# Designs tried in a protein design chat: VHH binders against Phosphatidylinositide 4-phosphatase SAC2 (inpp5f). Part 28

Target 1, 352 residues: Phosphatidylinositide 4-phosphatase SAC2 (inpp5f), of Danio rerio (Zebrafish) (Brachydanio rerio) (a8e7c5r167to518)
Amino acid sequence: YKIFMDSDSFYYSLTYDLTNTVQRQGELGKSDQPLWKRVDDRFFWNKHMIKDLVDLQAPQVDFWVIPIIQGFVQVEELVVNYNESSDEERSSPETPLQEPTCVDDIHPRFTVALISRRSRHRAGMRYKRRGVDTDGHVANYVETEQLIHVHSHTLSFVQTRGSVPVFWSQAGYRYNPRPRIEKGERETMPYFASHFEKEVETYKKLVIINLVDQNGREKIIGDAYLKQVLLYNNPNLTYVSFDFHEHCRGMKFENVQTLTDAIYDIITDMRWAWVDQAGVICQQEGIFRVNCMDCLDRTNVVQAAIARVIMEQQLKKLGVMPPEQPLPLKCYRIYQVMWANNGDTISRQYAG
Short names: E, the ipSAE of ESMFold2; O, the ipSAE of OpenDDE; V2, 0.75 times the mean of E and O plus 0.25 times the DockQ between their complexes.

## First folded at step 14 (VHH; framework vhh_6fv0_2)

Design v6 (from v1 with K98T R100L D102P; at its last look DockQ between E and O 0.58; V2 from the best seeds 0.00; counts 0 for: pae E 2.3 > 2)
Fold by ESMFold2, look of step 14:
Structure v6 (fold): chain B 352 residues (1-352), chain A 123 residues (1-123)
Amino acid sequence: as target 1 above (352 residues)
Amino acid sequence: QVQLQESGGGLVQPGGSLRLSCAASGFTFSRYAMYWVRQAPEKGLEWVSVINLEGDYTYYKDSVKGRFTVSRDNAKNTLYLQMNSLKPEDAAQYYCATDLYPWSGDYESFDYRGQGTQVTVSS
């Protein structure tokens, strides 16, 4: 796997384009072009810092410009062992118990990685961290890719998060002031449409998962979102509402399974990207776009739950997990920590 | 177009052995995890073993662990099941199966399976 460095929340690789998903790299095809010419511009954070070098059009400069993202990267190698606490040698042939043996070569192993890439647009001032702007960009836009690697197979599942794309404001995180709509429905329509036209062009189909509370102080924002979705009336958008606080009262986040069970067919029909040495086996057919008010904690929990459903399907299709069993508890706990680290990192970057 | 053909079944005495084979065609065999499943009279399908794409990871139902061994030869597009120490409760129609659709909703339905081969264990 490629080398990744965490320096000031920025990441780069000398040989791998961190700005593009596995699927987008497959769609671009094979090329000897320098990495910076193939990047996803939304996530090319050092474009501004190296303007003179990019403008030179010299072949030597092309190969020394290394794309940098802001976001999160974590990679873990996991072992599928349902007897982790029981016996070390029970999966081996009959053997005297005088020899230490490595069971990792017998138990399935896989690599899981998270790559979150934050859009360089709307990275600006603190008071402009809500909603959409006149360019159709939303605050706190992050693309998160979950990767599975086994032998020569690479599997990928991608989700996005981003602020509700209407014009609205709310004071800082310390107080809970009432959110305010700043433009009317008619004024908002073209900018809402501009945002989603770009999203549909990129991802083809979107499933919106709106986690904003359906009652109380957040209702005005959720209502504005639904009204714009209805006015936009695009068949490539699917709208799902889930009142996170109503279903997860008392910090019972395991009740997110109510949502994933209800949309299980939608999750499965989304598919995933899968490539091997011979090429592309399948592709993801759309994307989940998940939001709450700030697209932080609630969003992260829901995205992790959706990605776990996909990961278990992927591992079972590879024969790395047996039928009728969930992921081993040790693997799941590491998975939860990876997603928690992702959420914490995104939150720190959003706060500034 | 997709074809799975099981063979190697028959009549054995308790404690005996059989080796089942499954010839695959019409798809890229090496891209799919493969399963052995069985069905006894008036019972549903029961998975018996699974083997990953490369053949280096295997799983077994508890009732057959230590007695059955699954393997595959990707060069010959063939799946095998070595069945040792057979018991009367192992008598069933045995199928090889796979899940060809990584984007389908029910990955444990065993949608693609052959016609099966009968294993009978008599006293």
Scores: ipSAE 0.511, ipTM 0.820, lowest interface PAE 2.3, mean pLDDT 80
Fold by OpenDDE, look of step 14:
Structure v6 (fold): chain B 352 residues (1-352), chain A 123 residues (1-123)
Amino acid sequence: as target 1 above (352 residues)
Amino acid sequence: QVQLQESGGGLVQPGGSLRLSCAASGFTFSRYAMYWVRQAPEKGLEWVSVINLEGDYTYYKDSVKGRFTVSRDNAKNTLYLQMNSLKPEDAAQYYCATDLYPWSGDYESFDYRGQGTQVTVSS
């Protein structure tokens, strides 16, 4: 449910905890505690607003407090149909009526949900908020969960985005100003470590996908990031650099496949969450943390690409998709729209 | 221990029928999609059919569509493949297979596959 009709940014549910992933919900188990006491604090956006109410310590408060997230929620029902020729191809009189190959008129159906949760920490405009703070929080931190529901099965894949966790700034609104490092390496180290210690605690393993340009103005930030990773030297932290601009120049977003192919083993090893009525079947054993400079368009494209790989794996695992086939075109289109909407919404929130 | 045991193979004439069965044990059968795969002499492993967890979604290789029917009985932990109108090109070792783990790759690399049952089609 959208709380504010005028803003596409705030979401709440009376029956579902939007602050926790399926996996975290499973870990928390059944609780008699009110929803607001079980939430992930990072994503409890209205926590500050209800502080006075909570401080009353009145039992009645439990009925009035509804956790709200800032972010994005979209749910779509998809049908797996490989016979649906693109409307464009149907319009060609020369396309022989492909005999309905489906002996059984039953097309698999599944529900996809995309939930992005923005951290309430260091919330602000992108030019005002960059990097890490002394509490280990990074600017524009967003957890994105892709959910698939088929019958009684729920599958989840979670990714995060966030600003490069060093002290850096980029002044100016109109021009792409040169980013600046604000603190030295030694001074940054404890805060960098603090950030990732918390992340590792939450997600077990992190695979950093850094999309910062390896050349040009952004290089200084990329170099600083890598340096900190090396200094930190945590075995639960993997660092992958992919120069998005170099590979995807001219809006060749299909070239992101180069990245997904390169990290395919990592993707596979990371796994995903899978729950049915009987309980947990599988857990996600790590997380991709994707970032660029502003953690917006490039980040969203890469996250979508990774998530698509996972979705296809998940659907095949469930027998919803056949082997050796990609996602049907119609499904893919809807999928792309969902992620695009996600990206746009997050961008608007970060831009103010 | 996970076990898959295929049965029902044999020698048939072209146009004949066979029903393959696969008995599954050692895992929660109803939680996993099941595959029929086959390997003909001097050919690689190929998927034949897939059935989802609940048994309401099925896929077939194009070459067997309309002739083969996959089904499952979750209560009996058994997978079936009804093969009608068999052709010489259907002759192969047929395997029941499943991917129990998300980290498993394509059907060719499934962790669990039975010993197979031989299907021979000869006049």
Scores: ipSAE 0.875, ipTM 0.957, lowest interface PAE 0.5, mean pLDDT 91
ESMFold2 (binder alone), look of step 14: mean pLDDT 78; pTM 0.778

## First folded at step 15 (VHH; framework vhh_6fv0_2)

Design w1 (from v3 with L100R Y101S; at its last look DockQ between E and O 0.57; V2 from the best seeds 0.00; counts 0 for: unsure alone 64.3 < 65)
Fold by ESMFold2, look of step 15:
Parts: C-alpha cells; sequence; structure tokens
Structure w1 (fold): chain B 352 residues (1-352), chain A 121 residues (1-121)
C-alpha cells in the first residue's frame, strides 16, 4: 500500500480512468464496466499487486480495484484577460469614485490540465536507463495529455516521449559520459520495428522530433536513430531533427519558436480530440514523439511549445480567445509553470 | 454548402442604430464560434466581434466596444449584431462569418454576401 501510494509520484481517481486519453476513452465507448477493465495496460501501475483479485472476477472486487498511474497531474483555472488595472493602481486621491464596469466586461474562463502517465514497463531497472529492450520497450516512456475544459466541452492534445529505440548506454554520470551503441544495426532492426509497430497501432501516425545534438558526443545516437528510421521506412513515420543546443542556448524558450514555426502545418494537421455532451466532435490524427538523450529538460520544453500552439488554436476555435492575439501574459506564465512542474516530476521519477 | 444570409443594413444618420441579422444553414450552427466582419471601401476585412458557441463570451474590436452587441439564437440558427451610436467610420459592408475548416490559413473562410451599412455625413 504505502510503497505505491506515495502521493508525490502516484495518482488515482475513483471515477476517471487516468490511464486513457480522452480520445481512447471515446473509442472504448460508454460502459458500466469497472475502470480497471478498460485501462491502458502501459500505465496500469498497480496491475501486478492486484492480479489475484482481478483473476477472481467477482463483482464486489471490481469496485475496489482502482487504477493507479505514476506521473504527474496538475489542474489550473485560467482567465482570458487582456487588460491590466494600471489606471486604477495609479489613480490620484482626487479622482471620483469609479462606476462599475459594464456587463460586457465578462472575461472567459477555462480549465487547463496536464496528465503525464509513465509507462510501467522498464520499471525496476534502475541501472538501464537508455534505449530499447528485447521486448520493444524504451526507457523513460511518458505519455503527456493536455486537457482544456470549457462548459461541457473537453479538448485534448497528447504527446509522447521516450528514449531512442536502439541498444545504447552512456557510461557513468559522474565522469564525462560517452554514449555507446551496444548492438549492431541489423541486430537492432527487429526491436526498433517492434517498438514502432506498437506505436503505430496505438497512434496511427507519428512525427518524431529528435532533439539530440547533431554534432559532438551525441551524434552517434542521432545517426543510429535516423538510420533505423530509414531502414524501417514506414510511411506513418515523419522524422524531424532539431539541434536544441544550437538554437536554444542559455535555456531560452523563445528560440524553440524556430521549430514550431517550421512545423506549424504539421502541428495544425495533427488536430486534437474534442468531445461534448453529444459525443466525439473530432479526433487527434497522430502524435508527436519527442526525445533528447534522456527525454527530460529539452523534451519538456519542446513539448510545452507544441502544446501551446495547439491550445491557442483550440481556444480560438471555441471563441474563448479573439482572433489575432496570443494568450494573455498571465495565462502564459501559469502555463509555463505547469510544464516546468511536469518536467521536474518526470526528472525525479527518472532519477529515482 | 454553408449558407449565411445577412440582413438589416441600410442608411442611418450619425448616432443612429441598426440591427443586423444573419440566418445560417448547412452546418451545425451551435458548434461554431461566430464572427461579424466588415469591409469599408478600398480597405481590407476587419473583424468586429466574436461570440462563442454558447453565446456567453463575446469580444469586440476596441473601436466598437460599448456601442455594438453581438448575440446568437442557436435554436433559430441566427446571429445578431445590435449597432448603436453609429459613426461615419462604421460605414461598411458587414458579413457574418465562421471557420468550418480546422485550419485553412484563411480567417473567416465562410461568410455571406454581406449587408451594407451607410452612415450619412
Amino acid sequence: as target 1 above (352 residues)
Amino acid sequence: QVQLQESGGGLVQPGGSLRLSCAASGFTFSRYAMYWVRQAPEKGLEWVSVINLEGDYTYYKDSVKGRFTVSRDNAKNTLYLQMNSLKPEDAAQYYCATDRSDWSGYEFDYRGQGTQVTVSS
């Protein structure tokens, strides 16, 4: 109980299946079945703890089995307000009492949530934190879902991150580490393919965003990834490389706009999931799979930037934002903090 | 086959009022944010107001805020613009608009034939 009920790392809901995206829940349809019968197995962290209970298939046990994820959840309520109260803060004592603002000064409100669900596969392998294994699973695999809620509308955008799916290691973190390829190109091919067969089955189309440096110590890993993508030659994969350190020195997030501008049409064509009281209005048509060497800081920054583009499109489509304007600064600041907290949490889970 | 039909334009004196209507058909009106846009002679399109799906969130261009009121009746598939305190610079062809495509690169992809608003100087 206590070892997996650590509230810092583990999350559950009595009524909502945290293991599935809004889109996957829509694909499953309405059901009276218990949550654990509908879960995404990748993110069902307490599966083996309760295996004997679920094998009994008794109705009274079903209500006690609550799916648990490892990852991150944060929910924020935001207000779309482009005006500041600077005049009120600087008014003189001689100014007459201000009359109330008119009714049409209502500021739209929306809920934004982040749910990151860490794959239970590769759990308990603290020393092997890189690449793919012989089951086709990759290190540090996380699915992150960004949710927007306005009235009865729920909108969702999903991204994944995960280690480069070849066999590689990086010697000691204390010393200047040197990444090494552990298996040959041909030996790696079936396991690379196994990983992406599962990904294509789940998400249909993938846009790979590889943030590995194209020069220096990381080059061997990036080259291996590209070679495997080319050998796999699947029309459902799109490969994009972006040298994060070359473009975003000093951790300046504004320079990631170079990437999002360059792939803006790809982002727009990805769309998002949208459901309301009547059902599914539209669906996300693929997924971005983002990586750097450890799938932590660089990956988190890029995912936040891509998700911001989508969120502004979503809010404009709903009429919650006017045309031709970005998010208000206050909303953007809170958004950045949410994504920073996501990155910090994933980093702690990766290191621990 | 989206169809938007504007009406209610006409000639008015400065300070006067007009109420524009837009009848919508060929799509699920209640699932789209709706816009009023206008075009003055020899000028580009300018958005005037936006109303969300439910009709409870509205936005106005600063030049018309406080004078214009947008509303919608989803049961009648109709969009309205109440224009008060009209100025000569408000004279334009007014269109109702929506975006049916997810992304086409053309803001206000669907609009009607428009209705002319003329303010006599």
Scores: ipSAE 0.545, ipTM 0.827, lowest interface PAE 1.8, mean pLDDT 80
Fold by OpenDDE, look of step 15:
Structure w1 (fold): chain B 352 residues (1-352), chain A 121 residues (1-121)
Amino acid sequence: as target 1 above (352 residues)
Amino acid sequence: QVQLQESGGGLVQPGGSLRLSCAASGFTFSRYAMYWVRQAPEKGLEWVSVINLEGDYTYYKDSVKGRFTVSRDNAKNTLYLQMNSLKPEDAAQYYCATDRSDWSGYEFDYRGQGTQVTVSS
């Protein structure tokens, strides 16, 4: 039972650990420990609120302490039906004549869940909190997990977002102020390393997708990021720059496909988590860490695009989708709404 | 080693029927979507039918819809293709296939030797 609190920002479950991914849950295995002792501490939002209770060391506390996440949760059931394609899309000369895939009378169904969990560390408003701190925590860190459930199969794909892990700030609400670097490269190095050492420990490999503009006011932050990556020189860290503004100017979000195509091999190698009744079938071997300046709209669009590619691969792997076909339009629309809601919710949380 | 062995092909007259079988070994059959693909002379490899892991979801190429039925028996590690109302255009080498090359591609890298289906009056 997923119980959503009145504020669209806080989520808890009595039966499911919202702080841990399917993969992490699998790794933890079956435990007799109470839920709050098994949580991912990063996402245990109400930890500070229950401190007094936990300090009582009373067994009864185990029944009262429910981990809460701040973030986003939405679940949808989708039906794969290629016959419902609107006559309007068929008439578009630009749509390659997709060979009609005939689905039997039984349309495949699958459940999609999006879970975004915000780090309790350095949570704050976007203009007030940027970059990394001395503990290696970055501003506005969010882990987003896409879950697909079909029959007894649960598939997961996890992405993260977070502020560029250098010391930087952007002062002022009104005038899109220029970002500034607060500390030099050498001073930043150990904290940058600290951040990514923890990330690598958690996710094995990281592929950074930096959406910061390569030109203009944002360039200084992008350059600083790249420099730190080069200095850090970790083989488990891959850096990809994609100038979102250049490619997607005018809300041409379809051009994000250029990115997903370019990193397709990386996506393939990364894999995703797959669990069935027999256990773990596949593990995600890395994550995409996507960022822009504020890690909001652009980041959400790119994460959604990557996730869509993965979802289609997953569904095809399961035989829920036919080969060489995209997601049905109806599914795609619902899916887009889900990710949009995710983005909006996170944005509101970040704005305060 | 992954092994797929097709059988059941032969010569039939137009309008006839064949039942193809594929015996699978060397992998966990029930964890893979299975495909029937075919290659006609001077044509490329094309997918004909797909069946999901549990066998309750199936897809067909439009040209074979209503005539072909794919099924699977996971307990027997066997894939089937019932072909009814065969047409000359269905004549091809038929392969049982699955894709294990990567998690994103469907190149049907694993397939058997195939079974020949000939449709002639």
Scores: ipSAE 0.872, ipTM 0.951, lowest interface PAE 0.4, mean pLDDT 91
ESMFold2 (binder alone), look of step 15: mean pLDDT 78; pTM 0.781

Design w2 (from v3 with Y101S; at its last look DockQ between E and O 0.57; V2 from the best seeds 0.69)
Fold by OpenDDE, look of step 15:
Structure w2 (fold): chain B 352 residues (1-352), chain A 121 residues (1-121)
Amino acid sequence: as target 1 above (352 residues)
Amino acid sequence: QVQLQESGGGLVQPGGSLRLSCAASGFTFSRYAMYWVRQAPEKGLEWVSVINLEGDYTYYKDSVKGRFTVSRDNAKNTLYLQMNSLKPEDAAQYYCATDLSDWSGYEFDYRGQGTQVTVSS
């Protein structure tokens, strides 16, 4: 498929539905309907812009209406080569000499794609839009899909991010203002429920990863979030708190592994989507919803870490990676850049 | 029921060759990476070789690299391990293994009864 980019924020394809995940596409099946009628409405960014055209109800409109997403798309081809990494890792005294896995002369290749889709609902600038609205939409909602393609196999893993789904605000642009709860707990309950009912309907199970600080100025928002989760009491909703600042102070992002290790069983149970020529082999049975205060840098780091774990599992499942080995360093570097780009792009979009 | 049946083991002299086979049934063979694992006396289970779904990617333990060759025939649901230049250290029970879970684990939950490889002068 061919993907087009506009201003590094808008993406469209004439042949591929960028609004739907591989799993959703599989569920929708083959359709003779035009692309714009099959899209996920949440991510159909230009829906409002084409309303007049759609209202014409002219068959010719089907050709002209191309769904556009706002977000991020990057595709990279990676080569699994452990011979290259052995020379560089030998220089680090701290890396235990992992027995070199002998790779045949043929190095495995796989394609990785990151697709982030911003919700058209309550898309706004940083500090201007926070929390949930009366329609159950949260600020800065983004669905991120990691795709791996090897031969005829396509594997997918989807995550979401979004603002804490309570009524809260943060006034001021020049300093880190204190967050404020705008509505009481009881008033918030139906809207919180509305948000997650829709999410559960879409993704079956949700695992909330809340990165809001458990101490300091952010605590009030974290507490409010937890309270709502407890009140909502949905078995399809799991809540995990991880104090990112406590664990990753000094840009020790490697400490996110503590989180991924802790939730490893949850990851295993969640599974991922797998499609081959014969059809759907596996489905993702849940989703991680990751948030911090602004759902930007911290969120991106955690999402990347989770996604990396999944990717390694996927590649091992396919026999693209050997057992007991991490991703080759070169692959890892490229992968990190991709996620960093994703984070940066989303941040820019959110900042306006 | 998932079944893996290994064959081809035996007694060989050092420097000899064996070809192991594994007949798979009860699952879609072509959808799973396949492993050869071995267990020597008083040692733990160790992976020896991995082959991807299509059979074009292979990995080997360093100790067997250049001597062992894994291959598969998806049409016949069969996995192979050509073992050349066998050493006494290669003596073990060899198993064909796979992870049939939807998770990409390599815990080798599914393996056959194994075939014994003995290397002795």
Scores: ipSAE 0.862, ipTM 0.949, lowest interface PAE 0.5, mean pLDDT 91
Fold by ESMFold2, look of step 15:
Structure w2 (fold): chain B 352 residues (1-352), chain A 121 residues (1-121)
Amino acid sequence: as target 1 above (352 residues)
Amino acid sequence: QVQLQESGGGLVQPGGSLRLSCAASGFTFSRYAMYWVRQAPEKGLEWVSVINLEGDYTYYKDSVKGRFTVSRDNAKNTLYLQMNSLKPEDAAQYYCATDLSDWSGYEFDYRGQGTQVTVSS
């Protein structure tokens, strides 16, 4: 894949549809159509700028229309090597190098990529853009796809994030204003339902991971979310809450494992997309929708943790890593930096 | 119907060699990482070797590294384990295994009946 960045926020490819996941590409099938006719409309950021050219119906215009996403792309090639460490010592001069010659050590390699696609709907600054609008769109909606590539195999796992889909704001004259519900429960219900009906149509099943604090300032938002989920009562929604601050005090992010352990079977049953030269081997059976108040730091940490569980399952399935061991620390360091860069980029795009 | 059939076990002296084979059927062999696992009396299952789909990446438990060599022939749907310099602690029932389940955290959930390896002086 060749991917071009015109800024730190916008990405395009001449040959690959960055707006669609590997799985959606497989569902669309092989096509002679130009890229712009196959895009996911939610992530087609240059749609209006190109509309007049497309409406002229000139045949060669189609190959000049290149879909652009706002979001994040990073690609890394990793090596599974459990013996790698920094050499910080001078060796003892008394003994020459005595280790046997080893010229055929082969360490498995894989490519990991992270693609985040920001919805063009209801984009805006953190404090101005909250919750749902009258079209059922939510603020800070991002689809994040984690890709693994080994030889001819491409594996994919997708998650979404997005604002709590009720009408709320957090604006004021101070630096940390209290959140406020703008519309009542009954008035909100059709728009909450509109949002999730679109989501269920796209992803079939959703597992909501709500990271909003269950006490204090955030409680009013978390309570409103749960009430709407119960009223909507859709069997394709599963609701999970996790008090991130209670479990991860003092930046103890290893305690996110409490969440991933508790939902491990749900993560595993969701599977992932897997494609090779012969076609589709398997597909992801739903999606995690993760939120906190602004869908930034807490959301990013939890999504990285869920995606890590999946990545290790994928690599073990391919035989790229051994049983009963985690990835080497160097691999995890790079993985964590990729997800940190993702979170920073999403935050800059949201804050302005 | 998924089937894994191990063969090639037997009695050898310490320092001897054996070659185990595993014939696979009922699934697309080339889509699955393959494992050799063993079970000694009064002990649980222990993995000894892993080989990836293409056969170019292998892993070994430290206790057998340098003595055992895993390989596969995807055209014949066959997995092999060459065991050299056998020790008494290598005596066990050896199984060919893979992960065919939808809960992929258990890499050994599909295995054959096994083949016995006995090492005695």
Scores: ipSAE 0.596, ipTM 0.857, lowest interface PAE 1.5, mean pLDDT 82
ESMFold2 (binder alone), look of step 15: mean pLDDT 79; pTM 0.790

Design w3 (from v3 with Y101S Y106S E107Y; at its last look DockQ between E and O 0.55; V2 from the best seeds 0.00; counts 0 for: grease 24.3 > 24.2)
Fold by OpenDDE, look of step 15:
Structure w3 (fold): chain B 352 residues (1-352), chain A 121 residues (1-121)
Amino acid sequence: as target 1 above (352 residues)
Amino acid sequence: QVQLQESGGGLVQPGGSLRLSCAASGFTFSRYAMYWVRQAPEKGLEWVSVINLEGDYTYYKDSVKGRFTVSRDNAKNTLYLQMNSLKPEDAAQYYCATDLSDWSGSYFDYRGQGTQVTVSS
């Protein structure tokens, strides 16, 4: 399929539905309906723009209406080669000698794609839009799908990010303003519930990873979030708190492994989507919903870390990677760049 | 029921060759990476070789590289391990294995009864 990019923010395809995940596409099945009628409405960015055309109810409109997403798309082909890493890592005495496991000059190849879809709902600027609204929509909601393609196999892993679903705000652009709660706990409850009911309906189970600081100015928002989760008391909702600043001070992003290790069983139980020529092999049974205050840098780092764990599992499942080995360094570097680009792009979009 | 049945083991002299086979049943063989693992006396289980779903990607433990060749026939639901230039240190119970688990990364949860490989002068 061909993907087109406009201004590094808008993406469309004439042949592929960028609004739906591989799993959702499988569930929808083959349809003779035009693409724009099969889209996930949340991510149909240009829906409002084409409203007049759609209202014409003319068959010819089907040809002209192309769903556009706002977000991020990058595709890379990676080569699994452990021989290349051995020469560079030999210089560090602390790196265990990776045993070259590939005998043949044929190195496995796989394609990685990142697709981030920004919700058209409450797509506002940073600091202007926070929290949940009366429709249950949260600020800066983004669905990110990691795709792995090997031969005829397509594997997918989906995560979401979004603002803490309570009524809160931060006043001012110039200063790190103190967040404030705008509505009381009882007033917030139905809207919190509305948000997560829709999420559970869509994704079955949600694992919240809240990266809001457990101390300092952000604590009030974290506490409010936890309280609402407890009040809502949904068995399909799991809450995990990870103080990112405490663990990753000094840009020690490697410490995110502490989180991924802690939730490893949850990751395993969540599974991922797997489709081959014969059909659906596996489904993702839940999602991680990751948030911090603005759902940008910290969120992106954690999502990338989780996604990496999944990717390695997927590749090992396919026999593309050997057991007990990490991703080759070269692959990892490219992968990191992809996620960084994802984060940067989403940040720019949110900043306006 | 998932079944893996290994065969082809035996006694060989150092430098000899064996060809192991594994007959798989009870699951869609072509959807799973397959492993050869071995356990020597008083040693733990170790992976020897991995082959991807399509059979075009293979990995080997360093100690067996250049000597062992893994292959598969998806039409016959059979996994193979050609072992050449066998060494005494290769003596072990060899198992065909696959990860049928819920993605836990435990690659050796499902294995057959194994076949004994003995290398002795």
Scores: ipSAE 0.868, ipTM 0.952, lowest interface PAE 0.5, mean pLDDT 91
Fold by ESMFold2, look of step 15:
Structure w3 (fold): chain B 352 residues (1-352), chain A 121 residues (1-121)
Amino acid sequence: as target 1 above (352 residues)
Amino acid sequence: QVQLQESGGGLVQPGGSLRLSCAASGFTFSRYAMYWVRQAPEKGLEWVSVINLEGDYTYYKDSVKGRFTVSRDNAKNTLYLQMNSLKPEDAAQYYCATDLSDWSGSYFDYRGQGTQVTVSS
């Protein structure tokens, strides 16, 4: 598939529906329908611009209507090489077996892609957006899909991020102002429920990862979130808190592994989507919904850590990584840059 | 019923060769990475090689690298291990294995009955 960027923020493809995950595309099935008829409405950013053309439903309109997302796309080809050789020093991938030379000269290759899709809801105003609205939409809602491609196999892992779905604000333009709760606990309940009812309908089960500090200025928001989760009392929600600043003090981001180790079984039980030429092999069994106050830096670091655990499981399942070994450092550095670019792009889109 | 049936083991002299085979049935063989694992008497299970779904990517434990060659024939649902320059330390029960489980604690949880490889002068 070809993907085109017309700016830093907007992406389209002539042949691939960037608004849907691999899993959702599998659920829709194969169709001769144009891309715009099959989109996920949450991420169809040019819907309003071309609404009159779409409403005509003329056959010729189908090739002029290309779905556009706001978000991020990056694709990288990686080579699994533990000997730190350069690309120019690698042997041929298909070195014949009849040549009794060491077969470690053949290095597995795979493609990694990130696709982040920003929700068009609660993004049309030019001011700081926080929390939930009366339609159940949250600020800075982004679905991030990590794709692995090897030969004819496509594997996918999806996460979401979004503002704490209560009514709150953080007014100020110079410094980090104190956040304020704007509506009472009972008044908030139906809108919190509206948000998660839609999330459960889409993803079935959710694991909330709340990165809001449990002390200080952020505590009021974290407490409100937990109270609403308890009041909503939905068995399809699992709530996890991790005090990011407590564990990652002094830029010790390796301590995010404390979180991924603690929830390793939850991550593994989530599984992933896998399709090939014959169809759907398996599906992801829910989703992680990760937040901090603005769903930017801390959220991005944690999502990258969770997605790395999944990627290594996927690659080992395919036999493109040996057991008991991490990714080569070269692969990991490129992976880190991909996720850093994702975070920077989402931050720019949110801040204006 | 998933079945893995190993064959081709036996007694060889040091420096000799053997070719192990594994016949697979009861699952879609081409959708699984395959492993050769071994267990010497009174020792734990040790992986020796892995091969990807298509058969074009392989890995070997350092102790067998350059001496062992893994391959697969997806049309015949068969996994192979060519073992050259055998050493006494290679003597073990050899198993064909894969990961049919969906939990992260095991990468090659399912295996056959095995075939014995014995190396003695």
Scores: ipSAE 0.591, ipTM 0.847, lowest interface PAE 1.6, mean pLDDT 81
ESMFold2 (binder alone), look of step 15: mean pLDDT 78; pTM 0.783

